# Designs tried in a protein design chat: VHH binders against DNA-(apurinic or apyrimidinic site) endonuclease (APE1L). Part 12

Target 1, 364 residues: DNA-(apurinic or apyrimidinic site) endonuclease (APE1L), of Arabidopsis thaliana (Mouse-ear cress) (q5xf07)
Amino acid sequence: MKRFFKPIEKENSPAAKKPCLSPEKRDGDGDGVEEEKNQNEPSKFMTWNANSFLLRVKNDWSQFSKFVSDFDPDVIAIQEVRMPAAGGKGKPKNHEELSDDTKVLREEKQILTRALSSPPFGNYGVWWSLADSKYAGTALLVKKCFKPRKVYFNLDKLASKHEPDGRVILAEFETFRLLNTYSPNNGWKDEENAFQRRRKWDKRIVEFLNKTSDKPLIWCGDLNVSHEEIDVSHPEFFATAKLNGYVPPNKEDCGQPGFTPSERGRFGATIKEGRLVDAYRYLHKEQEMESGFSWSGNPIGKYRGKRMRIDYFLVSEQLKDRIVSCKMHGRGIELEGFHGSDHCPVTLELSKPSSEMEQNQVSN

## First folded at step 4 (VHH)

Design s27 (from a2 with S31D D52S Y53S G56D V104K; framework vhh_7d4b_2)
Fold by ESMFold2-Fast, scan of step 4:
Structure s27 (fold): chain B 364 residues (1-364), chain A 121 residues (1-121)
Amino acid sequence: as target 1 above (364 residues)
Amino acid sequence: QVQLVESGGGVVQPGRSLRLSCAASGFTFSDYYMGWYRQAPGKQRELVASISSSGDSTDYADSVKGRFTISRDNSKNTMYLQMNSLKPEDTAVYYCAREGYDYKWGSYDYWGQGTQVTVSS
């Protein structure tokens, strides 16, 4: 073994933490109603693109479970669940429930159900947003003591609609909204319809932000874009990337999907129009080569050591002074801390609301 | 619907050979880079071999170079991993994977169910 530094031991052992109980089992009476109310809001958040959640459960669950136990998030947002929605022949699909239509799918559903019943996951409520096939999909886990008022599976806040690929979960809390999205990848060519799909998606996000400004937002997930050169390990490599030598006709569409000028420009405009703060960059002004990226290329081949920040926490500017920490948990080029995915977990911690922020959130 | 189905895993003695196969369906196989991953208990999943869409370019992890050979038959929508001189350290679940067409080069977007390879006496 050859290392210059010893691993840092975790603080706050999971065994020392009290169980989180549902609001029905927590009595709060009398003295500080506003303080008690705000203390019952989530403040620790995690987002992770699992690159097949079933595969992570089968192969990486011990490592991921330990990470979740150590961090103790109130909310876990998952992207790339890649499990099909329930629905028998002649029935409409239920995009909120894992399929058990075949013997294999029943067994896979049981594997996921067992994993999510094991510590520390047993104290979380789980919501699924699923595609019709083993493609895309998202999940949201929320500690039972922080039950959201409503959960939607589309950007229009309609109970009757579900985003077809399961790319959206919107959770409404008393004082803020949490949006979990898995943005479609831009792709390499316009002929693949991927550029058009991504542009339409970006437009829907902007429309959502304009219509839902009545409450602060925490928007997290795999947004499939690195905003600036600081957000990629090798800007020239990513800016000049080509699919088998193919060069798009428009310069704005050239480069690595997720790092084209057009994607970067639209993302910057979206942040500005939505009055959003990129929580990681707000705290971390300089590039961190060890831990500043959420996606890493495979350790063999031409993407070895090539990394991108494409997983975010974007918060309404009203929440920026509450940002205590925002961290990416993957390190280096050997996918340490990625738990079997090509994406690492990203976490956000918010402070307790101040009296001014409490007044702004609960009054007109 | 994209499907990748592995076969050929099993239990063998050290020094023996196994040939893994991956049958692909639901996409134009000849357009994609393909790879073989493995995951041993308590270890991270690692890419052990990759092959270009035409089969002209291959890459291998240092631990398997000279012992494993990746190949493909685009007319049969099938990829292979010939594993020679197997060692106990090669014991793992082996996964067939498709490189993403609309994803980043070197990133994989679909995976098979895996096939167990156990090298023991």
Scores: ipSAE 0.000, ipTM 0.405, lowest interface PAE 10.8, mean pLDDT 83

Design s28 (from a2 with S31D Y53S S57D; framework vhh_7d4b_2)
Fold by ESMFold2-Fast, scan of step 4:
Structure s28 (fold): chain B 364 residues (1-364), chain A 121 residues (1-121)
Amino acid sequence: as target 1 above (364 residues)
Amino acid sequence: QVQLVESGGGVVQPGRSLRLSCAASGFTFSDYYMGWYRQAPGKQRELVASIDSSGGDTDYADSVKGRFTISRDNSKNTMYLQMNSLKPEDTAVYYCAREGYDYVWGSYDYWGQGTQVTVSS
């Protein structure tokens, strides 16, 4: 009769979903099984820079879990995992495994493992690409029924290699590839060759796009660049920004990192060279002040109300007619919908392939 | 290999003081804005104080202004938060933070493991 714990009431509890089955248990032998073929491919995608995935699990997980339950993505791409790769005395680093090398890291790994075993995450396969320290790192969660054919952790499609800092996960599906990247920001100064590292990264992306044109691509993640003035809340502020009055030697490197003429120009060239469509901008031609940005400055300090779109879904032109929606889920200036990060989730929904669309896809 | 290590947390009575320290390593400390974040159970994480690279400019959340003082010693690679007149509402895990490697002011991407501050009634 006494109730000290009150469960959070949802107006409607969603009906229990049937288990998502692995591809090996599917039977595709039926003539004209278009509905089953549609179930073979992911169509709902989410990307999110978690700004420490462990901190989101500890502090923000109920809100994020509800959001994931409500949207029901087939694929979740995470950036800034910020957990170190496994590697004990006498063992090489395994960049696919969370470290348990110390008592603290073992406890942190258990926290993440428990969270990812809980609904709705338990029906997802999880891949990690991790740095050697609590820095950068990416993760990819894919519903078990949509298991990719292969997963790579580098742009060269080498089975045993990870890009430095775990910045890349490339998943190969039957009809398309999904690329999750956490692009390096060059910062304000050429500290430890950061400007050169970003330029080399951009060049490697272009080379990847040119070598992998045999299948459509969905490229998502934190790309650390706002393409045009419409992609920042305050163009003059960002274009004239300086760190403590410092002026870079090259005028094209002046301004807010992620919004310099050099970075913007290279990004535009990359989109054009890769024959990619910016899914959000394809649907949203005008600036949306409430929900048009994926990154927001802290509500306290110099960047209050200053916002950027730096998280993207870039899709091959052949997929553009399948774009149903692309949304930034953060709103306003008080970090509503950010779930504790300075980045909000971004989602993409594609229409399921029809017989007409399937006729235009690469079958190799 | 950036590391931030907090110390100085604990359990105190309302009206008392605590001083938090953050020892930084693996980067040029004097080049970065630093800050203190906190998060209480069931509450959003908030930035409570920030300090520029020189220590000359500081900003505070309205909830702590006049009670908390942020400072830094660049010769020791250490940042401090002096917390006076503590209230039960200050109970939280406190995180030392470096401005993002991405150098976006108001964005912090390196945090320590946190130190618990509990203001007991």
Scores: ipSAE 0.000, ipTM 0.328, lowest interface PAE 14.3, mean pLDDT 83

Design s29 (from a2 with S31D Y33W V104K; framework vhh_7d4b_2)
Fold by ESMFold2-Fast, scan of step 4:
Structure s29 (fold): chain B 364 residues (1-364), chain A 121 residues (1-121)
Amino acid sequence: as target 1 above (364 residues)
Amino acid sequence: QVQLVESGGGVVQPGRSLRLSCAASGFTFSDYWMGWYRQAPGKQRELVASIDYSGGSTDYADSVKGRFTISRDNSKNTMYLQMNSLKPEDTAVYYCAREGYDYKWGSYDYWGQGTQVTVSS
């Protein structure tokens, strides 16, 4: 039986663009036409510190999947995968493969594999860079139609080398590189040489930027530093923070890890030396109270309402005129839009190459 | 290297008690704030309780104040959550977490496997 419904107002269906075809499913019809090399490159990017990717899959996957479906990123960079690399105690680890060394790890690997095979994720190729334990680790998901030419797991562009803790994935596309990093936190004390580890990391990043200037770069991830006072919700609180009253020996190391003078100064120098543009700050010159921060403190305790921007898209100067949008998707202090993490997703959208250059392309 | 192992979860009726334990290894336990998080289906993860490096300072979510008690034994590298007067609303997976000293701050960075607590009649 037909029923009368309420009058319909015109509403756009949330019809996404057709997903990228896998190489196996690519157009096989039309023998008379040469298959064109994919001339399109990724233009929509997302970075997210998942604070245990497995926990997000178990507890928050519906929300995150909807977000990914709605935004439709070409590239998803993940930090804090927190899954161990494959390999037994007596063998070298394979840092590109999830461990199945125990029954629990086999089950956890299957949970992740099943989730990444479901919509919208089944249309992405996945690369892992993993630590030896449930610590750190990064992942990169790239739509199959935008497969990178090369992927490295280190800052030296060496095959079969991994940075410690799986902190690096570098993907090479035809006209640019994408670098996904999970920077080590400075820490409050020199336990396991945390201060020295961060300083050494920052130096290696500068070295990378100096030797890889042949192509534009998009550098994203959890960089574990807020550059300027505008990048924290409460500058005085963060500048004077102490762990249990402890004061580091050097004044430049005082304050909240991620907001110490030494970290901020080195970060500014790195941006300048690398000729990089902070995409969010390029578009958003003033602090935004609702959506200007990528990390939020717990809803209880001393960090309630305290927030930092520590997740970035830093792009080569050559790309700055292509920046269409850069957004942090978390809102306020109640972790709305964080999808179970203490970090929210951050997105970047670039215009297609040369779309705005047609009228002044030829100078002579 | 770093490992957190939760135990003590289970199925209980409303009004009963349950004690969770978290055994820590691979780091200097006495240097870190520790906490318990929980996550129920369809809900965001929430910090339930936190304890400072010495056990002298604790914080609780309003929903559990007066019912839950967090404690630690630094000599055993173990943290506990005593849960009294359990309610159906306490049903969740409970996670042991270390405050992020070496790669986070004010946030909890090392998570255990979680332990299921189900409060049902």
Scores: ipSAE 0.012, ipTM 0.495, lowest interface PAE 8.1, mean pLDDT 83

Design s30 (from a2 with S30D S31D D52S; framework vhh_7d4b_2)
Fold by ESMFold2-Fast, scan of step 4:
Structure s30 (fold): chain B 364 residues (1-364), chain A 121 residues (1-121)
Amino acid sequence: as target 1 above (364 residues)
Amino acid sequence: QVQLVESGGGVVQPGRSLRLSCAASGFTFDDYYMGWYRQAPGKQRELVASISYSGGSTDYADSVKGRFTISRDNSKNTMYLQMNSLKPEDTAVYYCAREGYDYVWGSYDYWGQGTQVTVSS
């Protein structure tokens, strides 16, 4: 059966990982208590721009579910959920809840909720941060045994308001924070203040990083920037790209959105100021044409085979020695491993913390 | 209090048909997706069929597709499973279930007590 269904009792035995239970539902019989303490934090992470999550559930769910079952992530960060927040015309939106204000939206909400209760997703708690319309939006899925202490929906942790367009979910764990962001695309022109919006966003990210240095950070998501030439398949193509021949007035804003000198320079400064390590590039220092990119152009037209790395795991310096793997799961130019999106999943695996590593994290 | 009560199970020969019914009470029936699950001896429980709150969308396990038909009558708060061309492998306890529409920490779903279907070979 390839359906959006949840089995009631247990998963397939040969493929099943050891069950992960929330602390509230964990049996207190005393067995494995020391092992439970050693495994109290997530160590396997996935980020994916689903472009749109509902469409992936409708059209691509079987292959994505298999991928999730095979990798068995503790945390799944999703960007471009593209579902509207609850709240009809004439009332404030609840940006943490999927809309059911029309019969069509209620059916779409139930399609998503059924999918997320199907294997392997039934073992995850789900948080939404949503836009007012079918635009942007993020989600965070965390295994129930790793329930975050707090979840925030704005870069300012003291703000009760969600970040506009649902672009932020920040999960706070005992020893680290996980930040899921869908960064605003710079666009081709400074229409609707696109360049200004992205510059303000980048500044707020730096302010966030400076204010939250008390714990290690794992920052993931679609950051809508390729840092260096190695992060694009065709540097000259991307550096000289134009929308219908249009050339921006400032040379620093010229090129493919996500690969302009301005965006690249600010991103480098952000990584340096935040004392962050790009986990993929830390492990993969040479260009990998088959599997080194997270975004791929349409297989038909001038963007065929044109690819960018714009989806990241950026980790605090103190976590770099725990990086076991960081992989992009898309391959080649035919969108293999993209599961229907123009972005592929990106995964990060950290080693389990040792007493020495935990002491080093506290001493930072 | 949510209650789901199954009926219509029994013992039949291969190739015959049965119609299961699920009477629902204690909630607004037409607000929920509903489903039929089964558990065969020595096997895990599996979802057999599901139906949207309006009846406009249905889904089936590959093993029963083309043989089973799920339906609902919202005016009677009742869901049905028409089972045609029954096979010995369909032998199981069949459960009516209400699917949760809110996936949140600590969310709950409801199941009936089950009705036995035995297909003798």
Scores: ipSAE 0.000, ipTM 0.126, lowest interface PAE 19.9, mean pLDDT 81

Design s31 (from a2 with F27S T28I S31D V104K; framework vhh_7d4b_2)
Fold by ESMFold2-Fast, scan of step 4:
Structure s31 (fold): chain B 364 residues (1-364), chain A 121 residues (1-121)
Amino acid sequence: as target 1 above (364 residues)
Amino acid sequence: QVQLVESGGGVVQPGRSLRLSCAASGSIFSDYYMGWYRQAPGKQRELVASIDYSGGSTDYADSVKGRFTISRDNSKNTMYLQMNSLKPEDTAVYYCAREGYDYKWGSYDYWGQGTQVTVSS
């Protein structure tokens, strides 16, 4: 009997399948380095609220890994990591490191570390911004060949400072900044100062946008707001939603958290003041009931089939001509493409820069 | 600051009972819907039971109705799941959660670490 043997074929696009190497580790260094640097910036981005990253690794990692392998993003922004920051007794918390303070946390850290060391994730550098408990937290994965110049964990660009709950990662590239945020949920009442916390957060975002206009921005993440009626599956349902019949004192605070008039109005103002383009809505002018939403209610109960777009790519106007695609990857009512989360991945693809097309020679 | 701690899981034979507990901080408990989720490897997570802030209203997934009872003690910031007539299909990690974004059947914030329940003969 003969074993069938098939030779390995050369691929049409070997660069798409090659390991991504840091600029310092490339074969071709010398006179081409500056042109390569300007062209070697991320162009494919993904954002995903994992609703516990550890649970996704334990239960949904095969499906998510296949999705990442197929899409091949340059940058992956994660929200709701929900892992505590490192810091044993007598030590301040290090919000950039997963805790190993207990046997259970050490085992959980090993599960995450192993997953992120396996294909396709082993080709990414990883940054964490973590809360003190299994709450909130963000992560940023960037292909090693696209290593950012600097990473900050706050909106003020201060070294070693973290925003509370690990809600911010800001990465600086040569020609643009990437901001990954997990915006605080507004809540149904001003309990634990939730309404006030959200208002302060929105104000700080506006201040950040005003202070950092020296480079284009890509702002992504779970922004916990649906801007317009087109961004929810059932506008009347969401606009009239109540927690156990409770009605807030102010009309502008009424409705589903993420779809109150107050939140929507501030979000619109922020986009306008920041001179930002909502990449998905820029390309998709009409509502798409199958694929136009990033969050979906539980398939059982009154929120079955109720969906919101609350995960975004907002890009500076200077980048709008480079927008090639922006997609929500979840489909329908049964949470297909959500990979175990109540949020689906959202992706952005920009056209690659050209040194000839992006010259700084501007005359007044 | 925000923490849910599950306990009471274990290995039991079919037809037996287990009682799960979820201990919470005060600010994340007495004014919110609470629930129990479960997830088995390779399966979609399932909300199995929810309870309103007062304990006066409860809901259950069809798979557990008549067998499971959710309750809460707001004075102790603790929620319970009494699981009777356990079946092999109930084998999963059980997580307690506070209602976050959605009403009682949607997304929940403040997920706990989970407790393993294994039902085998």
Scores: ipSAE 0.013, ipTM 0.469, lowest interface PAE 7.1, mean pLDDT 82

Design s32 (from a2 with S31D Y32H V104K Y110H; framework vhh_7d4b_2)
Fold by ESMFold2-Fast, scan of step 4:
Structure s32 (fold): chain B 364 residues (1-364), chain A 121 residues (1-121)
Amino acid sequence: as target 1 above (364 residues)
Amino acid sequence: QVQLVESGGGVVQPGRSLRLSCAASGFTFSDHYMGWYRQAPGKQRELVASIDYSGGSTDYADSVKGRFTISRDNSKNTMYLQMNSLKPEDTAVYYCAREGYDYKWGSYDHWGQGTQVTVSS
């Protein structure tokens, strides 16, 4: 689609931006190269639960591509990729590689590869973290000029195994870490140990935060929890929700999955223990009914118009003064800005790193 | 492993009928809401019909009310979509979907491969 632009004055013309150069293509390996790399860190981030990335590529790609072109993120975190990991019968799965085990999967892999080779995506490096089936899975796209130092696919950086459902991508940059997660939803009943799985997941997150406090963190993704009443459109509806009248034995497990007292309490404890700031809520203290939610219910039935904020940017306290903007891009009840998903994109923009001297000048 | 396999799609003339089937395996079918989504090229995904765990409650999109009927047979782990009085605008890929453990939430956690329905003369 054609971009809209304002008239440019000769003195402040948008001179051709110097191309974003890959670290591998930069000349030299001296002290100045390290300083340039630290100055040229990612500052614009997007997270989106695509609810099947393949379906978004097939049916919503033009709309999403325009959004990405307009926002121009340095990093794109995707949840619910829902593509199986490569590997045949009797072989261990390669969770970083899209399956081509069948004719259909080969064709689907080609569709994704073609889409990600097209503008604006051709300028991004792509990492996959995948489950064994068309379930869960995450992806991380990072502009090639901001190549991370290392990428991990589990919360324990020393682990040789991937997170089994592809729920984790951890990218190491020089001055910070980016964590992309798709937290497991525990559902209404403790079926297949879903409640225990979520509790174990939350504990592993806390352990990760305690072991990795040496560097600032940006943690994003679908965290499958709304922290406070302000984070849901209809608090009473969600607090009293039941599966066909079923009441869990423990009062703390009652209500909408993602909004139960136990889930909310653990999330609050995790934020506090990790010394994290909820970037959206830090900037937006009051409830915004049109733009304050990342998820919207089914187009038909009781959940039409019912919305939650369950997709986040949580940043280390050290980064809070750099938060320029954090936005939910979905609007209203009719899935405007959702690009075919039941989740909308959420974006974060940080200012460039400031020195102590710069901060003192601004404070004066 | 959770699997959903659609069948019954095809090419039909306007006013005709088709019956789609979805064979489910790898989970307790009777514990889940099920639904049919459709998506035409250039359009957003649309949930056209949903059915509760027992088959006692159904919901339909306004575009298909009175023409489509969703049903299920829990003894066969199969869901159906009876499509009557088909219109050209019903042309789409139809996806069988399982609503997750939190079916009242309205989120679907598994889909099939899809089956093409084309309504043309």
Scores: ipSAE 0.000, ipTM 0.401, lowest interface PAE 10.6, mean pLDDT 83

Design s35 (from a2 with S31D S50V R98A V104K Y108F; framework vhh_7d4b_2)
Fold by ESMFold2-Fast, scan of step 4:
Structure s35 (fold): chain B 364 residues (1-364), chain A 121 residues (1-121)
Amino acid sequence: as target 1 above (364 residues)
Amino acid sequence: QVQLVESGGGVVQPGRSLRLSCAASGFTFSDYYMGWYRQAPGKQRELVAVIDYSGGSTDYADSVKGRFTISRDNSKNTMYLQMNSLKPEDTAVYYCAAEGYDYKWGSFDYWGQGTQVTVSS
């Protein structure tokens, strides 16, 4: 984030939230120094598929900024950034940097930079993971006081190579990992091996989970699958959906992309094998027709009022007892709380570590 | 090239009626769901009425139900909004919209330029 002046954050005011103290500004901190035993970590998380982050900044930024200010997340995971990676003539692509290769892209980059320099966003460090074109892409915003130890842009940490579509950001904190993914939608037909690409993606996720069990995980993002019938507003409609009457050869691939038996079965297996808890469903056992879905169909058309839960927080079982809240912020079929996207924000709150409870006990 | 052109807006007193028209071109009109959005000053756009490809199924926002009627004439590539018992709170720019769908990139609507409706004495 490059800017000529830093936005002023309200501090030392009775009405202001306490500022996070950045590790870079902490007295006595240096490279390679061990962290204090009682250092706080992020506990409030948001994930949102923006369906073009630039378009949300242009058209919906006031609403979204107010939502972020009100919720005050420590971490914001974004999917469908849909901005191309930097890599002008003769240079290799840098998937962590927004392109400025054309006048239009320079203007678009400046729009995003200005928005992310404005309150409340100026208090966040920003990581981009981008595709070569205006396709897919993810971003991660983390409050500066909670700077991750390391950030990776692929599931294989040893590869040190970006996932080609910018679908992965993995942030390592002292006691847990945060994974932000934008899972590929396999579409309606196995054109260009789309079904096989999704199967390979799901396999890579399982392999990642099996190799990274040394720390608890928070996995969030647009996973492009509704697990159970309770996760869609109209199970029969979604189970029997067809694109222009087309029927896939395999019955397990029939239905709405994201709600086929094949996709649902693999997702259930992944959750079980990864020893993960679906945070929303852990707290909300019954279907909530107003607020139980993260995606809503176009209000004009056959998908009016049809909704899916395809955006998740999946947490390692070790974190289960710390889950205090998980919410879908969209309401009903009018796309209230969607901020211009077809996806709404989803949030997770975890309780603080035991040191916070001890402090609260002595204050009483 | 999809084009939607609204007409029929104007200034009327409370309790009166207006009929809006939307002329569509550049796509097979009879294959698409259509609708009307409106946007009042300082407020977000809201969907007020939808109609299916045949005209046999319609839906309305609660604020206009019983007062507004959406219809279409597929032979003329035209959609209408009959607005009865108009109230000051109906004051807005009204936009014609056509269903868009792209399973790969998400769904979107095609919108026209809008027509102003003002309900005041």
Scores: ipSAE 0.150, ipTM 0.623, lowest interface PAE 5.6, mean pLDDT 84

Design s36 (from a2 with S31E R98T V104R Y108F; framework vhh_7d4b_2)
Fold by ESMFold2-Fast, scan of step 4:
Structure s36 (fold): chain B 364 residues (1-364), chain A 121 residues (1-121)
Amino acid sequence: as target 1 above (364 residues)
Amino acid sequence: QVQLVESGGGVVQPGRSLRLSCAASGFTFSEYYMGWYRQAPGKQRELVASIDYSGGSTDYADSVKGRFTISRDNSKNTMYLQMNSLKPEDTAVYYCATEGYDYRWGSFDYWGQGTQVTVSS
């Protein structure tokens, strides 16, 4: 046994949860037509930037597993998987499969596979979207009873290739689409085209939104931008931050990556053009200093107590009246509820049609 | 691309010293903030020490102040943690950490297998 490894504990006392009706229990006559008619669709969603999923599995998995068991999400969107795609030297990469190209990578794949086979995760189907190296990458976990009709790994729904860094998973359900993205950050170095990469990414998102308005959208993930001053704990600190001491020549690009005027302006325009509602801000009009942020600086660095909301649920306007709750689960400045990441989980709950709408009108 | 390899762990008696090393490759080491994390069984991971790109500024968790010293040698792409007056509660796996590209300012990414430190009488 490895001295640095804590084995993943099997769940001995599973949390009580609503039964998930599997497609097999529906007794269809039409080769899956009955599943569509029953409209058994996800209503509970979680998004989390794991800041290395492997490290969270090794070091933080029991506490995250408990959180997942307690919340019982139908869909879990993960960002910063940071595992390489399958395909050795001289072979094209399969960006939807974890690498086993080396002994170390095989062992790491086994660790992830074991974790995702343990309760509560064994009841989820898993999709990976991975980069060529231990960089970026996303994952989507969906309860098997809510199997999506189709999953895409690119913003172009007709593309057979996935996005090169694994930053996109798009799941198609009967009545809506779920988009999981990990937006690129403006980063440390301008010479690495970080600003240009971000502008190009934002443009592709807008193009996607304009071409895919035929169904309601739930867009979640690490969007790497805080929209307004209310979305950061210390607006002046973040507005005046310098990228490696460098001051960009364009004033609109100055400040903390994720809180520059240009990033904020483009994000506002994207929300407006896409006819999207920021689910958290729709329900929580005032800043909540304890639990209003999804990212937190390190507790013993210059960013101690500095926090940002950069992880979102953005929903199409036609879904806004179904928003029951949207919560960020991290608290305070000591990374409580972050499960070893510098990001906390963010959750969204939507009502079902009709009867649940009446109940939501009573909730304050 | 980024690789961090920890070494120098072991089993020691209370009151003794260990020096941990972190060998870095695949990035311009001298341009990055570095730190040491630790994780004991049943405990959440904690950052115990951090150092700026030049070595001119350091920070320590209250539990290790006065006992641990973080340092770096940019010519060797190596960071160190000198651990003096070790206590049983210092028993943990120690991980080397770095701020990475395409990450938020002041955040730490870390990639390493860790090195076990056991303080036992």
Scores: ipSAE 0.006, ipTM 0.414, lowest interface PAE 9.6, mean pLDDT 81

